# VH-VL binders against Uncharacterized protein C28H8.2: the designs that were tried, part 7

Target 1, 141 residues: Uncharacterized protein C28H8.2, of Caenorhabditis elegans (q09243)
Amino acid sequence: ANFISDPRSMFPKMVRTKNAFHFLQYFMGTFRRMFRNKTEMIEHFNYYDDQVKGTDCHIQEELDFARFKSYFDRYTRTHYNPEIRIIFAIMTKDSSHMTVEFHVTSQSWFGFEDHFHMIIRAVNDENVGWGVRYLSMAFNC

## First folded at step 15 (VH-VL; from w1 with light chain E30L H31D)

Design x2
Fold by OpenDDE, look of step 15:
Structure x2 (fold): chain C 141 residues (1-141), chain A 119 residues (1-119), chain B 112 residues (1-112)
Amino acid sequence: as target 1 above (141 residues)
Amino acid sequence: EVQLQESGPGLVKPSETLSLTCTVSGFSFSGYYIAWIRQPPGKGLEWMGIISHSGSTNYNTAVQSRVTISVDTSKNQFSLKLSSVTAADTAVYYCARSPWYDILTFDYWGQGTMVTVSS
Amino acid sequence: DIVMTQTPLSLSVTPGQPASISCRSSQSLLDSDGNTWLYWYLQKPGQSPQLLIYEVSKRFSGVPDRFSGSGSGTDFTLKISRVEAEDVGVYYCMQGIHLPLTFGQGTKLEIK
């Protein structure tokens, strides 16, 4: 993964914090809210770089931002009652990079309980603040 | 390559139990749901039920009292059992998958297996 | 159960001409979140059903752009702008807002 932040790839209209703790709180908050409506989903994805790359254990290829967003959009519209827990958060000494693992439990509208792990790598740009550059999902993996 | 393959006896006697197996390959079933859908000859489609990787199920109430869908994770197989069959249960039976991110989208189907109920 | 009613039940189309299939639900397929859960499937002769459209108007991967879906509430339409020989088969609409999932009767499309 590329840990060099490009401010041009950040959403300029989104105010981002340089504080890691606040970033995590905001990120988790928007993650929960995106299960309610599309507007909240858009807000959540504003924390991602447009150059974000990711993986899913069931998809054998690297996911670009557009594809990942599509999957999450469909997922959030068919699932409810998300429970999000931070498993760990590790930050570099210079506070320029952070790796966070989330555990998410939700229910499909069929009543099935689903869960997955999500690992994100975030970069702290001195000008624009924290943003997600990479993610990995593990749905029942 | 994604594959779903239905298998089982093509002939079942009335009042007996219809048993079918859906064997999946080319993907991890833990990331998908599996539904059973049947089609009587020359007729439309009937959704029978759906199962998650954990074995949770939802059934069509029309067959709920007679149907059991289960999973065998060790064999990558799903099963359909339909008890007390009659001629009305004669149909092509399909298993189909839907991804974890969209449970209503049946993106891949088996070829189907014909089951005839006859004495 | 939600009843899905398709019209017509059969149609014959000259290649290159458009086709239109209607699907009506006995109750609204719109949920409280603004999502409409209507799907279209095609079953070609001797084959299994395959997904064409999901959520009214979204084309599934690999589906040609000559296929389009529209509608709202209880009235939906599948359109084929220019019918080709490979489009022959039975089209089914399906609702996913309430269990059990239910399909329309099917519309058989043939080539003249």
Scores: ipSAE 0.788, ipTM 0.902, lowest interface PAE 0.6, mean pLDDT 91
Fold by OpenDDE, fold request of step 23:
Structure x2 (fold): chain C 141 residues (1-141), chain A 119 residues (1-119), chain B 112 residues (1-112)
Amino acid sequence: as target 1 above (141 residues)
Amino acid sequence: EVQLQESGPGLVKPSETLSLTCTVSGFSFSGYYIAWIRQPPGKGLEWMGIISHSGSTNYNTAVQSRVTISVDTSKNQFSLKLSSVTAADTAVYYCARSPWYDILTFDYWGQGTMVTVSS
Amino acid sequence: DIVMTQTPLSLSVTPGQPASISCRSSQSLLDSDGNTWLYWYLQKPGQSPQLLIYEVSKRFSGVPDRFSGSGSGTDFTLKISRVEAEDVGVYYCMQGIHLPLTFGQGTKLEIK
């Protein structure tokens, strides 16, 4: 799989794969690259109980690429040392759909500890492989 | 509609504590930072400090010893307290928000509330 | 603290004519990642400040394209290609590279 992507155009230039695991790796890798050589990006695959999630968070649902790009482009300019974890992943029995929740922590411009959850719904196209269909975020949950 | 509204006493006596509240509506406070910025009459703008929804703060060193910014998540309110006020603290006080993805960009401001320090 | 110096402090412009405001910082607003942290705000008469430009040249949503920002390092400029009556107010530049955030003195724009 090709994990190389321009962070300025994450989704449009994302190389799709039929392997769900490789898709997730590519996605996480692309996300990491958006931080432009910030070296303390940590990638983990850990399952966490949803009980650790707070209720007082900002939820932005159904983000399109333009909004996502806008947010993350600015976010990556003002945050450092991100850590990204997969805390939830579920796939349909026919491997046609997958829902993944990421937890991201980072240090803000002024040293605040920020975190957010990102939920993606991916679909497996028989011709082009896995791709993100839906993206939502919950900030500082 | 995004709204920030400052409220509090418009008159404070010297040496007392100025106390203001910023009430937010039309958006989730957890997705934004709140800054306090003041403007003396006929003067420019002075950044006082900023707070996250979790209560983490950064202050302007010029007022750090006297300023406390806090948050009440249950009320969607942010507070500014400035102790030992003098005439120099007379100003319009604004609260302004910046989004989670850009802490430096104050995209919406309250109408401001005038506070006069006088005996 | 970083000192922000605006010039001029006031200007009168005939409607339809261009305007230019300069902002100079006492030190570079460029960080090690190549980002420059300069912002422009407009405070219309009797109103609170409103965001015009972020990061030197990026227009905030809803800001007319007659507004443009430029510059680098320590020297920045806000330009209005064709001044309108609604552009009257005080313009402020702000730096965000170091705490505390600091503003310029403000530039008052009036219509002739």
Scores: ipSAE 0.705, ipTM 0.892, lowest interface PAE 0.6, mean pLDDT 86
Fold by ESMFold2, fold request of step 23:
Structure x2 (fold): chain C 141 residues (1-141), chain A 119 residues (1-119), chain B 112 residues (1-112)
Amino acid sequence: as target 1 above (141 residues)
Amino acid sequence: EVQLQESGPGLVKPSETLSLTCTVSGFSFSGYYIAWIRQPPGKGLEWMGIISHSGSTNYNTAVQSRVTISVDTSKNQFSLKLSSVTAADTAVYYCARSPWYDILTFDYWGQGTMVTVSS
Amino acid sequence: DIVMTQTPLSLSVTPGQPASISCRSSQSLLDSDGNTWLYWYLQKPGQSPQLLIYEVSKRFSGVPDRFSGSGSGTDFTLKISRVEAEDVGVYYCMQGIHLPLTFGQGTKLEIK
């Protein structure tokens, strides 16, 4: 089928959308649900390009798909009641690239309210649809 | 690079308040929680509590009525205050950090500071 | 509070031989999402504790592969396949499923 994913993906694979609005809805929806649903974690990461790169202000090295997956897997296991909202979204004139900033809040297992910002760069591939190419995270930095 | 350093008086009289600081360097504390963990001489480890970068706290119920943990962001310092101390509070006191992505893993610890409660 | 009980409390091992340390919790460390919250720390002589194993079996960065963790529910084991001189110290298990966080009493490993 028409998908970009690692070999660990469940069958059937979620096919990406080419609609920007639906991409954002799916990204945010799967992000929220993955905190308590491991299947949704897999579905959320189906929207990340295998070549995804990024940063976090507290982690010195560049992050890749495996590192993002590992960090979110660990984060979601100790955090609850997530909220995610769009701060801004900008799209190129040809509608092939999008930059979106999200604000994320959650409650930690210790009972603390945590928050961070994410900036994604997404690319609308003609064959597979929207995928996250770059992700920058800022845990209160 | 990453360092946590505890400091305090070393000797505290019974019934007084023990006051310690943990000074951090080599990392931005905004991505980390800081825990205080103590070790009485010849005994095991006891978690006392933890604080977020924004100052929210969670304490061990065994010491909750006597402990206060706080942060001074302008000085990169975390503080522990333990009131009404007794000889049972004699211990090495450690501060330790845990990262945002795994808050139950204490990946760096200070060297510890000994506090003796004695007349 | 969850009580963590380690056995043995002391262990003398010939260099190059395996070692095994048990940790038993008074309640299951398995949560409703299927995750198990058991950790191992090593405190070498004169040093602060250092993390060895998180989430039962995952080695922390820089920990040699001769260390392995296993177990489920209430019963957990730390194994060292070939004990070396640098492995001397006190090993602690810790649970992270319920507050307050609690540690086992420690197991002192010595070379004989």
Scores: ipSAE 0.724, ipTM 0.870, lowest interface PAE 1.0, mean pLDDT 88
Fold by OpenDDE, fold request of step 23:
Structure x2 (fold): chain C 141 residues (1-141), chain A 119 residues (1-119), chain B 112 residues (1-112)
Amino acid sequence: as target 1 above (141 residues)
Amino acid sequence: EVQLQESGPGLVKPSETLSLTCTVSGFSFSGYYIAWIRQPPGKGLEWMGIISHSGSTNYNTAVQSRVTISVDTSKNQFSLKLSSVTAADTAVYYCARSPWYDILTFDYWGQGTMVTVSS
Amino acid sequence: DIVMTQTPLSLSVTPGQPASISCRSSQSLLDSDGNTWLYWYLQKPGQSPQLLIYEVSKRFSGVPDRFSGSGSGTDFTLKISRVEAEDVGVYYCMQGIHLPLTFGQGTKLEIK
């Protein structure tokens, strides 16, 4: 895969790809591996633009990246056995934008089976490749 | 505004069942877990158990045989039932929430309701 | 069950002075992934407990920066840099590494 350094990535700066398929593969891969692995967490969040915004059905206001990351970080530390699946992926004709819905399943600290849906809007930046610009999380909404 | 409110009879006779309700408002219960925690007069805190939005529960083994926690999604209410009560069950009972992304962090608590076990 | 032991059980502090509360667990609260599951709660007089610190040192939203948590393994400390009247109450540590969740005995903080 062809990766490009993205100055908008979290520290340490890593690389992205302009290939949508590889983007999804690595995105899902790092998502699974970031549980109990801080290094993988950093890699996963590398796919997010610094301007990323998001929503959660249980939160009234729009989430900035810092807040979203905090939620994800806490989630990954209190859950086990993650599974992430693509529900659908739609890409524009010019391959500049992509909307993907993921279904995430995991076990909580108490052994409860939890799941949520996550919809991302990703943009294929001509210079730095695919990055997530918007998120919508739906945990039992 | 996030609110949890415990309610139920303040007096229960020995050997009977203590029944409490936790009514939540200002947030969607589906995004949170609810724990029951009690505090005997002048003593510390005891975690009794926790329930998910789906009704899955985990109990403190110390009360597991007597405790039942349930949820009524239609009413935004959670229930605690404690059977075969004794004087040792006299306490202020709290319900507390934890978010879906951090089940161990009880960020908001109810005001608590005092339950006295007495004949 | 994991036993949480707080010291002291009570302390009286002059306003503006620092306070320190210790919490010791009967076994390590550090899991294999490097996370430490220690929490601090404050129960003000006549009120319900409120979250102060989660995971040893992370301050909950709205909690003044006068409060700080530290420690590792089995030994933890809650510090208040400048005690105020509103800080009066009973402080509890809680472990979350193993069920059942257990609390310390509580430390009563009073103002001189």
Scores: ipSAE 0.816, ipTM 0.917, lowest interface PAE 0.5, mean pLDDT 91
Fold by ESMFold2, look of step 15:
Formats: structure tokens, sequence, C-alpha cells
Structure x2 (fold): chain C 141 residues (1-141), chain A 119 residues (1-119), chain B 112 residues (1-112)
């Protein structure tokens, strides 16, 4: 695996991969494991740019890194057995940008099956590797 | 503006079925769960049950045999039915919502509707 | 069911003075992941309950910083550093670790 440090990361000691397949495997793997492991939460957000921005249709404000981390921290505490699957992934010809849509399912604490779609836009920086630049969340919107 | 509003008969005879409606506006229920919580006069709060945006339900075991919570997505309405009521079911009934990112926090409540069970 | 016991049941406080409300659970509210599921609500006179504190000590948005929560395991405390007239009402703790969700019996806060 080809890992390099990203100076834009909130976790500068962490190394990012330049390999698209390894990035997606790492992203999905840490996403699943962070539900029950705080270290995995840190690892998951290592691949988010410190200036990441995004939206959710139920939250009117534009979301930043701190807000995404806060909401996922709260979500993962009340949800179990997550699954995350790629719906599509597209990449620019020069392999510098990708857009990926995920479908996420989980079981809520009340025993309900919940799901949502999540779209990320990621950039493969020449020096530091893949980082999430934008995140859009769609809880049935 | 987020709003939840309970409505119902106010008075119900013993042994009959209590039927209440929670009408929501200013938000889409798709990002939220709706709970029913009641408060007998001069007493504390009792969680009765909760319904997901897809219609799945979980009920308090104390009332599970008598309660049904449902949703009508075409009307933006949630319903509570409680069968075989007694005087012990006299209470203010609230609906409340919880957001997708923290389903155990009830962030908005209706004004409540008083239901009295008496002959 | 987890029984939530609040003390005192009634509290009379001079404006500007601190107040402290205790909540005890019949079982630990600490889960195996190290999270503690204790919440506080305030019901002002003639109003619906409103969320004050989630996860023991985190203030809900718009809640003044004079409110603080603390505790662990089975023993929890809500503190108001300087009571104001608008703080009058009934305070409820709630546990979220096991179904059914249960509330304490309430603590009525009055101004002297």
Amino acid sequence: as target 1 above (141 residues)
Amino acid sequence: EVQLQESGPGLVKPSETLSLTCTVSGFSFSGYYIAWIRQPPGKGLEWMGIISHSGSTNYNTAVQSRVTISVDTSKNQFSLKLSSVTAADTAVYYCARSPWYDILTFDYWGQGTMVTVSS
Amino acid sequence: DIVMTQTPLSLSVTPGQPASISCRSSQSLLDSDGNTWLYWYLQKPGQSPQLLIYEVSKRFSGVPDRFSGSGSGTDFTLKISRVEAEDVGVYYCMQGIHLPLTFGQGTKLEIK
C-alpha cells in the first residue's frame, strides 16, 4: 500500500494511500468498525480534509469536519451492525478525483432497520494521497 | 417552523379505545422517529412507544398488549390507539420527535392533549 | 425496567443561588462501549418538556451554560449555577440504556 501523510488532515501523523481501491476499502472498513471502536473513528476521519464541507437535507446549515464527526459520533452510539456498500464510483481520467455513492444500512437501538445514501467527493493529492473534500448525506430526502 | 400537534377526543369511556393523532409540519418525518409519551395528572412521564419513518414500532412492555402506533405518510400524521382503557390511562399525551443522528434525544414535543377516562 | 429515582422531589431556591438535583438509577447506565445514557428534561409550567442535557453532561443547543450535568454509573446530578425565574418547572432525568425508556418521578423547582 502507498501511504503518505496529508498536511491537511486533522490527524497529521496518519498516512494516506494513493491507491483508489485501498482508499475505498479503508474508508468502508473504518466506517463499519467505528461503530464500536473509538480508535477506528479517529482512523476513519484521518481521510477527511480539514476543510471538508457538506450537507444533509434535514440539517439546514452547511456542515464542516467538526459537525460531521459529532453527528457520526452520536449516530454510531445508537446504531449497530452497519453495512456500507458502493452504489457507484467514478474517477477522472487522470485518477485525481473520484465521486462515490454509498448505501449505508444499520440497526437502530430500537431494533429498526435504518438506511441512508452518502456521496463523497475525494481528491488524490500528488503528495499526500486520497482525502474526502465533500460529503452529502441523504436520509430519505 | 417545526411543529407537532396532538389531537383527539378528550373524553373516553372505560373499556373503549383511545385514539389520538399527531400532525407534523415544518419537517419531513423521513429523518426522524416519533415517540408517544404520556403524563398522568400530577405525575411523571411515561414513554409508550416509538415509530420509525418506515413504520416499524417498539412499545413499552407495560402497554404493549393494548397499544398500536401507526403512520399515514400521505397526511403527515402519526396515530396512537390504546385499547381497553381504564382510569389509569387518564393523562396528557405528547408526541415527540428524535433526529436520525441521535434517536434517544427528543428535541421537539407537541403541546400535548389531555385525555380523561371516565364513565 | 430501570427505576429512576430523583431527590429532592421539591426544591425551593432563592434567585441567584445554585441548585442541585440528584438522579439515581436502579442499574448502571454505562454500556460496554464506555458510553453513559442519561438525559435531563425541563417542563416549565404549562409547557411541554424540553431537552436540557444529553449523555450525562452535554448541553442541548440553546441551553444556557449555567446548567451542567455530571455523574457516572448509577448516580447523576444536574446543577444550576445561578437559578433564574425562567428555570421554574419540573426536572426529569431519563435513562436510554435499556427499553423501555424510563423517567425519574420529577423534581419541582420553585423560586422562594
Scores: ipSAE 0.638, ipTM 0.837, lowest interface PAE 1.5, mean pLDDT 88

Design x2
Fold by OpenDDE, last read:
Structure x2 (fold): chain C 141 residues (1-141), chain A 119 residues (1-119), chain B 112 residues (1-112)
Amino acid sequence: as target 1 above (141 residues)
Amino acid sequence: EVQLQESGPGLVKPSETLSLTCTVSGFSFSGYYIAWIRQPPGKGLEWMGIISHSGSTNYNTAVQSRVTISVDTSKNQFSLKLSSVTAADTAVYYCARSPWYDILTFDYWGQGTMVTVSS
Amino acid sequence: DIVMTQTPLSLSVTPGQPASISCRSSQSLLDSDGNTWLYWYLQKPGQSPQLLIYEVSKRFSGVPDRFSGSGSGTDFTLKISRVEAEDVGVYYCMQGIHLPLTFGQGTKLEIK
């Protein structure tokens, strides 16, 4: 689906919030909702999880919304039982910027256990609220 | 440039083990699955199995008892072994990739390598 | 295993004319989530197969818009609006709803 987008947001279909925590919850919820008709995604909010970076993983940086949408639409059709965790989160002192790393685990169509990291950089606009400005993913890290 | 290249002996004797290697380049293999698909001369395509970069596999039950697919991450290579071959295993063997977000979509294929089973 | 049946097995087309290939599955390719897992590949002479269409109607990158896929359930169609010389080869449909993945027999397209 195509939505009218705030030019400052990578995720035009998402509702922007002024509260960072609520934004993250909404973001995770939005991700979960992409798995319609599938097992509910288990959400874990642990900002102090160890950052796990694999050496043999596929990294895709600077994804635009169109590419993200394409990947995730296809991903959600071919994967089941997703779980998502916030494993890292940092915010500037003025609460204007935030970087968050998510870890997502799921089962593929063939029953393989797949996982990926998703890193977002969000910006807090005083009028619009928090929005994703940058997105990258690392698969099987 | 995305590249998959199959290699191995073009001739195998009956009852022996067919061994092929798929070497990938131009992309991160960790972001893709690799499938082996074969094609007997003048015939259609047969899916043999698929493997993830972590080594998890799924095989066609028709060949499951004889087939082993493995990965060597240090060499960016995937291997196909087919034991107890017969003339029916004569075919062009392809490796093909599918992306992490769509395991069923084989978007790039190797050139294929012909393997003949003969005495 | 799911049997994929293509018709015709061969066709000869005058350049510029349309072509249509049918693919029928022995079972529905529609899953409980509403997704349909039908793919089309083209194998040009002396080459490896190449992806044309995924999930019934979605064209792979670089595939000309002359190619279109349609269908539902067990009946699917690949259409070429204006056949060109470069379209010569064998077309295969593939199902991904159940393991093992299976292909149709192939349809050989030639130019008159």
Scores: ipSAE 0.703, ipTM 0.889, lowest interface PAE 0.6, mean pLDDT 86

